# VHH binders against Riboflavin biosynthesis protein PYRD, chloroplastic (PYRD): the designs that were tried, part 7

Target 1, 366 residues: Riboflavin biosynthesis protein PYRD, chloroplastic (PYRD), of Zea mays (Maize) (b6trh4)
Amino acid sequence: PRLAAGALSGRCQAQAAGDLDDAHYMRRCVELARKAAGHTSPNPMVGCVIVRDGRVVGEGFHPKAGQPHAEVFALRDAGNLAENATAYVSLEPCNHYGRTPPCTEALINAKVKEVVVGMTDPNPIVASKGIEKLQGAGISVRVGVEEALCRKLNEAYIHRMLTGKAFATLRATLSMNGIITNQIGKGADQSGGYYSQLMKEYDGVIISSDLAKMSALPLSREAGTNQPLCIIIAQGESSRLHIPSLSQEHASRAIVLADSPVTVEPAGVEVAVFRQIDLESILQLLAQRGLCSVLVDFREAGESFASLLNDFQEDKLVQKVVVEVLPFWLASDGLSNLAFGGSQSFPLKNLELRDVNGSVLLEGYV

## First folded at step 22 (VHH)

Design LD (from i5 with E31D)
Fold by OpenDDE, fold request of step 23:
Structure LD (fold): chain B 366 residues (1-366), chain A 122 residues (1-122)
Amino acid sequence: as target 1 above (366 residues)
Amino acid sequence: EVQLVESGGGLVQPGRSLTLSCAASGFTFSDYSMGWYRQAPGKQRELVAAINKGSTLYADSVKGRFTISRDNAKNSIYLQMNSLRPEDTALYYCALKGYEITGTKYKWLDYWGQGTQVTVSS
């Protein structure tokens, strides 16, 4: 008896096709949102697409804190075409009254028939309230399309909101034999390079005072980008710290976190003195200042950063690790300079590997 | 003040063509979507066609017969109506709908003309 392969009903295919379309448009929302990378903190990156009759008729993204949200831009773009359209948005539309009406009202006024939401608001206080408002207005709402992608887009924002700490990524460059180096791969710090891109994306970068003395401060070379706040860790420093690469005009681009009183040159650099510098306190401070993400740029095995590394391993305060492996062997004065020391072992998640100009870039989550 | 003034309506026989015009003023025309709506006697107002910067939309009932266009230099939209039918008889309105964004603020715009009567009759 030939088992009749049951015709998966045309409804399942239509639903599957619809699901594929939804995913496509949500991915476009994420792409749009990414245009504001490095500009949105403390707000999330959000993208919105208005779709009618299988065509995008409006697009928008949230460009900067204090500006309208993605939905408003997308609806502005769509105008009359938004009526009876489907709105795709990477994050739940806001429902609170601020300086402007909420995005839920914006969508309602535009008479969209359906809203597809990538992820719910991570804030438990407001979570699903926008969805409920839209549904109450007779708008169909679907939630969770490409949710993982939407969460990844705003991983730093989500982390800050839930923990009160900036999302931290540890970055280092290693030789083939595991020696930490201050060198970076060819072109990495140039326009289009991975390091320059990181400097665009992250709100802040933590470096040692030793690095600040010896090298130019980290910066993005990407066009139209904000520069990250340079957080300089000064442990065991003399009473004076000179940062040669920093001009007085740009003094506001850096902050010095010191374990003792220190006079910083150039004048105008903010100095915060802590009895004990620990990574948790730093991440909390940065979060309070509105930074969602920070790159811990580990370029030397010096004592100044050793404590921060210990905090990373013990308290899991770092969420992501980025390691560049250079194609050369380095001499080391001892075993202590070999890779990252630590008291704990743990697996990394979602490991990604890239070949970058003859170097290998590894990314993983803690 | 936003003003929308429709023209070009009239009495026509079935199968004939008519072109409606809407002259807009009081806003940056090129930045906004515009639409044509119609209201037949005893029926609700319905969208006929809309145009933004990059897209056009048509009601199913008028697809292939009507064409919406815009001239930003003249601050005008047009509705070319071909193969007119008795069912196309309605008061036709020009409308502006969208968001005005000024700095950090935004406002919903919803403006309508007075309408122009189109009657298709033998």
Scores: ipSAE 0.842, ipTM 0.958, lowest interface PAE 0.5, mean pLDDT 92
Fold by ESMFold2, fold request of step 23:
Structure LD (fold): chain B 366 residues (1-366), chain A 122 residues (1-122)
Amino acid sequence: as target 1 above (366 residues)
Amino acid sequence: EVQLVESGGGLVQPGRSLTLSCAASGFTFSDYSMGWYRQAPGKQRELVAAINKGSTLYADSVKGRFTISRDNAKNSIYLQMNSLRPEDTALYYCALKGYEITGTKYKWLDYWGQGTQVTVSS
């Protein structure tokens, strides 16, 4: 049933305009936070915008672990103009006193009038404590502006906080006729390509030993990037594994997880041996090493590597799926089952797609 | 140490103009905001105008009459006060407020001058 918006309620018109202004400033916080993508782990990405009299008077973001938080940078920019201003922040200001005073105290010292928060802190120990501190100091607080966007920004951080496990994404490539391919799209791994950007965003990438033997290890080609740890799964391997693209001085960029003792060339690459390798054990190990996010890159997969992904939806081991569809029709010998993973059917949630240089990139949540 | 020195106050008739100046030292002037504040007898201190790298801000009571400006070469800010009214009578202060960030640490800055008196009376 069609209704004329605003004709029924004048207050809806006024509130919608004000809500759009709040959304605009919060989206700017998210834009600012993304400038630090790949640099803040294990800390979340956070942005802050200080607004006075309808204009931005200060901006900031958290640039990397160990540096001040977004609010401090924004308050430095605003200076004398921060008093009685509204501070927009994508994540609840911290209230934990450590090496430096918490951001709640910074906002209180600056005498901001109001704080608008995108999302509360997901850590159950400290959730809402920052908001309560601000309210106790007489500062008006509003929560939930662009909350979905703010949560997506830090989905890996949230998952790590709530579960103690790394956020896992499964990536695969298909041809137009449904064949899983080892080839990624043209330009995807070059600067600005989606694969290069994924390598910037994830703390680690899990690959098969066959991929490691046949191709250069995955890297981001974005400027100034912390490269992901390459986690190489070596199942059924006998005694030796040669990684031709890896030099000895860069041995720390990779770790080999094996089901039997193996010597790795080059020397210095860490090897961990399991009686049986499964995805849960891998994710536990990686979380213990401080990784918040990992990408499972399904390329050059034999039956052993593919078996890691049987029932990948179980116990929420994988949270996100990314599928690239290439604009090619590949030759095949006839009908075949092209699926891997899972004894159960299930829908993906929140499906999105975008064009990436002539291919289609699909994203959905388990 | 940070030092802020105001000058230019005095007695003026209603409707006339006056220019205040504040000379600053002891910090990298161009990196920080500056502001003018005033305190009338029996009232709380209030912001009059402030300036940072990209913005100016004015109290509603002075918009259109007062103008803040900045000269980074002279490490100074100014307040041009036009169309003065008796209610503009106050002690006017220059102030530096904000955060200093050095590496991983930060410090709140809250420095004030001694003030310069402006009296608007016939």
Scores: ipSAE 0.688, ipTM 0.919, lowest interface PAE 1.0, mean pLDDT 87
Fold by OpenDDE, last read:
Structure LD (fold): chain B 366 residues (1-366), chain A 122 residues (1-122)
Amino acid sequence: as target 1 above (366 residues)
Amino acid sequence: EVQLVESGGGLVQPGRSLTLSCAASGFTFSDYSMGWYRQAPGKQRELVAAINKGSTLYADSVKGRFTISRDNAKNSIYLQMNSLRPEDTALYYCALKGYEITGTKYKWLDYWGQGTQVTVSS
C-alpha cells in the first residue's frame, strides 16, 4: 500500500512543475503582446512563444492590424525547432480565412504537438473554432493558463467585442481636499509620466472643447508611440471652434463631435453633428471606427460635458476610473459638491494605488 | 529558387567522425532556421538537429555526439558527427522550415535538399 503513494506524488509534482512553467511562458506571451500597446486596434494584443525542451525557441507578437499574428512571428523565429514543440499564445488562435491562412493552419504546418491558450477569443466569429481545429489535427490544446492576466491585457478588445462599445476609462485630477482641478501632476504628461503612458495605450481620448481651446491636445511623449484620436466634444459652441494647438498637417488626429453645426479650425478636422450627444452613442461610434479603448479626460469639463457621465454606472458605459490626487490643498468657497461621474454611489473593484512623482494615482473598476 | 545542396557523406567505420555541409541559396539565409534530418531504410524521416538564430536542438539519439553549426557568410550549415554508430546510417537531408513574411502575407517554407548518404559499417 505505501509504494503507490510515492508514484502519485511524483506525477503530481511533475504536473505542478509543468503548470508553473506554463504560467511562466504565458506571462512572457503577455509581456511580448504589450510591446504593441496602442498599435493593434481593432485587433487584440497577442503574444506567442514556442517552447522546446524547456526553453523558448521562438517569440512573436502581433504588431498592428493587417500584419501577421503573433503565432506566425513566433513560428518564423522557431522554424525547424517548432516541430513537436509547445506553442503558448495569449489568445485563441484564429481559424477564419482572411487575406491570409488562419493561425491554426500556421501551427499545424509547423507541426507543434501542443498549444497552450491563455483565453478563448470573445469574437463570435472565432467561438472556440480555433481550438477545435487544432484538436482535430491531433494537437493537444490546453486553455485558461493565466487567463485573468490575458483578459486584462485585452480588456478593451473584449469589451468592444461583447458590447459593441469602446472601453471607457474616466480620468480626473483632484486636490488633496477633494476639489476637481484642471491641473495634472508634475511630469505626468512628459515622457515616462502616467498620462503620457495612457496616451500611448488608449486608442482615443475624449476631451471638452474648452480643453481643446485652452491647452495642447493630449498626446503621448513615449518613444515610437501612436497618438490617440482626440475626440473633442463641442456642446453649445459658437459657430466656430478654433483648436490652436492643432496644425492643419495633423488635422486627422482630431474629430469634433458637436450638437450643432460648427466650423473648425484648422481646416481638415472631421466634424460630426448629433442632435443629442450622449456617451453611449459616442462609444458605439468609436467602436465602429475600430477603437477599442477611450480615455474620458475630465479636465475643463463644463456642465454639458459632465452630463455625459450621468448614470454611467447604471448604463455600464464607463469600465474604469483613474483619479490623480495632487499633493496640495486648493482654496474652496464652502462645501462645493465638486462631484464628477454621476449621481449614483457604488463600490469600485480591484482598486490599485500608485505613487506617481509625488502624487497618488488611484485606479479602480466599475 | 531555393536550393539546398548537401555534401560530406560517405562510408565510415564505427567511432569515426564525419562532417556534413549544406550550401543554401535563393533566400535570405540568416533569417531562417535550418535543420538536418535523416531517413534510414524502412524508417521514417526524423529530425537530427536544428539551428535558428539563437538556439540549437538535437535528437536524443545524437545528443553529445553531433553538433550543428551555421555560417551565415557562407550561407551554409554543418553537422559535425562524432562517435558514429551503425544506427546512424541514413540518408541525411538539409531542410529549411519557417515562415516567409512579405508585407501582410506569409507563407510556410518547407524545402529539402537531395540528401547525402552516410553509411557507418565495420
Scores: ipSAE 0.845, ipTM 0.960, lowest interface PAE 0.5, mean pLDDT 92

Design LD (from i5 with E31D)
Fold by OpenDDE, fold request of step 23:
Structure LD (fold): chain B 366 residues (1-366), chain A 122 residues (1-122)
Amino acid sequence: as target 1 above (366 residues)
Amino acid sequence: EVQLVESGGGLVQPGRSLTLSCAASGFTFSDYSMGWYRQAPGKQRELVAAINKGSTLYADSVKGRFTISRDNAKNSIYLQMNSLRPEDTALYYCALKGYEITGTKYKWLDYWGQGTQVTVSS
């Protein structure tokens, strides 16, 4: 009886040690994938690591839609060292033919012996077909290593694939006494600031027409970043909308969604007119345009803009909330300034708190 | 056109050393992994050693005896073989394997030299 316990312990320890190594390499995949934050939409962020004899011999990530996938870069890096190696990849390798052969064939050609996959691809086109192809070629495949981390990496992509809607994050700044303000924390919108980082990561940002009239359009100050699409919600009787901070040269950076015909300045800004503007339709439109993520930047308690958020919880239209609390007490002109969004009370999930230059940043999931 | 030319093979006694060289042309040498392979009579071709930009790999049978190196300025790789054994007798090949990426397209490269004979005999 005692001998059987020792052998099981050794196998379990060896398996546990192997599992730790797998997790380590998958975390590296995720780290690599994050280098392309804000650049990959509509494609997911993906990282790949080639491991031989307990050493990383190749690394890669998907840099941008239309470019090769992470596996190809990792295999390029590994070259001859990829033969009989283990490939770690944060997302299931693709198996469809496009302009290039699929990643499954790339891995097969490189003669990897094993592929470790973080998560299956929620894209119906992929849907475990990549895994099956690799297995059919005699490659060992393990799935689900650091799956939660891999899902979090691509939460917006996953959401879009499953719902047909852009992943929406509601952002607001509050005073200490709970008043919504258009102010932002010190340095937040500068290089390295949390807002600038959000503008780097998100494909789009929704703002009110009032904000667009009064302030500079949201932008990232991060180096080498793409700017988000600025989605301006124009509700009301105004037949003219002037956006002073937008030049004609950059008119393509903004879209105006209006409930009535509106002339926008500068010329060249796309205008879409809807009979009724609702958040669901907006998120669907954005998803169709290839945006995976959008920040709903709630800076002013305008009634029209606030109305977009009335039922966001019930309809699961907002997935994440980011609230900045400023270290200021503000005068309130009325009770309406103390509340925004939602007809129901609900607990937030996975609440995170950060101290950012004297302000508090709160992030939670709906 | 990709060209790989091996040299340095010969007949040696057991315990002796030999250095193989491979001269490469027709591609950006510094961007690719290179490897040494060998094929003994009646056996399959096997990887002996490989080198990329930051890593080296050795077969267990040659570990501690063989050293692969590269000189990017000369577009060459080398295989220093020490403590040679009769079992090391084979035709040794230089090979390029890897992906070429051109814009949005990629291609698997698999190129081999003609080989150089290494014979270890008393």
Scores: ipSAE 0.847, ipTM 0.963, lowest interface PAE 0.5, mean pLDDT 92
Fold by OpenDDE, fold request of step 23:
Structure LD (fold): chain B 366 residues (1-366), chain A 122 residues (1-122)
Amino acid sequence: as target 1 above (366 residues)
Amino acid sequence: EVQLVESGGGLVQPGRSLTLSCAASGFTFSDYSMGWYRQAPGKQRELVAAINKGSTLYADSVKGRFTISRDNAKNSIYLQMNSLRPEDTALYYCALKGYEITGTKYKWLDYWGQGTQVTVSS
């Protein structure tokens, strides 16, 4: 009777050890995928590693839409070493023929023996089709390793895929007494700052026309990054909108969404006129344009801009909230500066707190 | 055109050493992994050793005895075979396997040399 207990413990320990290794390699996939942050939309961020005999022998990530996927780069890197190896990939390998053969065929050709997948494709139509193809070819497939991490990596992509709307994060800066301010924390908008990092990660940023008139447009200061599309909301604006911080050369970096005809300076800025501007329509428009994520930057928000955030929770229009609390007390200029985000109270999920150069950064999910 | 030319094979006694060479042409050698394979009579072709940019791989049967190396300047790979055994008798092949990426397109490359015979006998 005692001998049977030892064999089960060894298998469970070996399985547990295998699971730890799997998690390690999947985390590496996610790290690789993050190298393309801000570059992959409308495609997901994906990383892949090829592991042979307990060693990574190939690595890759998807760099940009239209380029090969992570698996192809990882397999290129591994070459002959991919045969009978295990491929780890943060997202289910694609199985569709497009301009190039699918990643499933790439893996099959390389003769990998096993594929470990972080998460299934979020599109229900194609979900598990790649897995089935690999299994049909005699490749062992395991799914769901570090799934939560893989889903978080592509939360914006997943949201866009499932809802047809860009993933929206509401960002604001508050004083200690709860006053909304257009100020940001020290160094936040500089290289390495949290705001600069957000500008790197998000495909777009929504700002008021008032902010666009008064301040520099939001930019990432990170090296080698794409700048987000600046979506300027012009409600009740005069017939002319001047954006002093925008040059004609960079006019394509901004779009003006207006409720009335407006001439924008500099020339070349796209203007879209709507009868009624609401957040849902904006998020749908952005998703249709291939943006997966957008930051709603609530700085100097007039009443019109604030109205976009009315009842966002009920309509599930905002998924994440980022609040910076500055270490000073501000004089209040009326009640309008004290509240944003509609008339409903609700708990936030997965609240995270960071100390950032003497300010507190709070992040939570709606 | 991709060309792989093996050399260095021959008849050797057990316990002796032999070095195989493979000269490659027709592609950017430094970008690809290379491998040595062997096929013994009546057996399937098997991987002996492989090398990419940063890693080496060996079959269990040759670990500690064989060493694969590459010289990118000469577009060549080598297989140093020490402590040869009769069971190492086979036709040894040099092979290129990997993906070629050109812009947005990619292609699987699978190229083989003609092989060089290694015979280990007393």
Scores: ipSAE 0.848, ipTM 0.961, lowest interface PAE 0.5, mean pLDDT 92
Fold by ESMFold2, fold request of step 23:
Structure LD (fold): chain B 366 residues (1-366), chain A 122 residues (1-122)
Amino acid sequence: as target 1 above (366 residues)
Amino acid sequence: EVQLVESGGGLVQPGRSLTLSCAASGFTFSDYSMGWYRQAPGKQRELVAAINKGSTLYADSVKGRFTISRDNAKNSIYLQMNSLRPEDTALYYCALKGYEITGTKYKWLDYWGQGTQVTVSS
C-alpha cells in the first residue's frame, strides 16, 4: 500500500535527517565548550544546546571552574521553550549536590523530553549516574553522538581522571630535511598562532634551563588567558640560575627542578631538588600539584634534557606528540639525526595534520 | 518580588479574535523567556505559546491562529488569538520558567499569574 510505503520512507528519511542533526548539534556543543579552553581546569570543558522543533532555542557552556555548568546557562537561555525539548550535552550531566543543585535536577525541572550525551563521565565510580537519574525521571537519553570528538576535547581531563597523572604532550620543531631546530614557525607565538594556543590550553610547560636563560619564557598571547606554569629543568647547573625574562612580580609563574641546590634570580621562584631528574618524577610532582596537562617544549635542549625523553612511550609517560615542520632545508654535515633515545620503534595513532602559516603541524598519539 | 498579571479575557463568539496581555514586574524582563499556558476545566495545564530572546514556540492546536509577542519597554507579553474555537475555552496563564544565575549560584524560576478566563461560545 502507498501509505505503508510512504510512511516507511518518511520514517527512514526523518531518522537519517535526525542523525545528521544530532551530529551537527553535538559539534556545536563542542564549539561552545572550546570557548572556555584554558579556563575550566580542573573541570572539563562542556557545552550544551537546547533544541525544539529542529531549531536551537538555548545555548551554554561552562565558562570557568567554580561557575555554573553548561546545562544551566543553556536552560536560562531557553527558558519556557525548554519543556519537551532535546538537550545536547558534550559530557554526561553531573548528579552531585553541592551549594547548588546538580545539572540532572536542572534538566528535570525544565521538563526536557530527551537528553543526548556525547560521552559518559570517565570516572567509573560515577559513570552513568547522571544518565540513570534522568531516565528515572522519564527523560529519554541517547549516548555516544560524536563521542570521539567529545573525548578529544577533554583528553587531558579523562587521562587525569583515569590514571591520576597529568596528560603530557611532546612538542618539537623539524626542518624539512628532518633536523630538530630551536625555531618555531613564523607567527606561531603570536595571537591566533598554534604555539600561543597551546600555551593557553596546557596547565604547565616544561623547558630547559638553557632556554630559560636565553629566551622569553613560553606564554600565550590569546586574550584573557591563564598562563601555564613554566617548569624549568636545571641539570648540572651552577649555584646560580638567572631567568632574565621573568620579573619578581611574576615569580610564581615558574618552578625550577634541579639536581643540586641552586639560587634562582628573581627571588620567589620555587626550587625543588631531586637526587636524579627523570620524566616520571617530574610528572608525578606535577600531578601532585594538580596539573591536568603538561607540554614538554623541546627547544635549546642539551643531552641531559633530551635524555628525559628516552623511551617516553613506556608507562604512558607521554600521550601525544606535536611536531611542526618548517619550510627550511638546514645545512648538515652529512647524514645526521637528532634522536630522543630509546630502544624500540613504535607507531603513532590518529595522525592529523594542518597548514599553519607556511609550516605543517603534525600531531599523533603514542 | 515577581508579579505576573494577565488581562484581556472575556466571552467571545467562535471565529472572533481576542488579545491577552501579561504585565510583569520584579525581575529584569528582557533577560527571560515568558509563556502563555491554558487550563480547560478537568484538564491539565498546557503550553500555548512561549517566547525568548530569539525564538517563539506554539502548540500545534494554535499554530497559525495565535501569535505571541513581547514589548520590553512595557515589561509585557501578549497573545493575539484569532479564529477562536470553543475548544480554546480555558483559563489562560502567563508564566516565567527558567534559571536565574547570580555569580556562581543559580535558581529555578517557576512563577505564574492568577489567569484570565477566555470563553468561546454562542
Scores: ipSAE 0.681, ipTM 0.917, lowest interface PAE 0.9, mean pLDDT 87

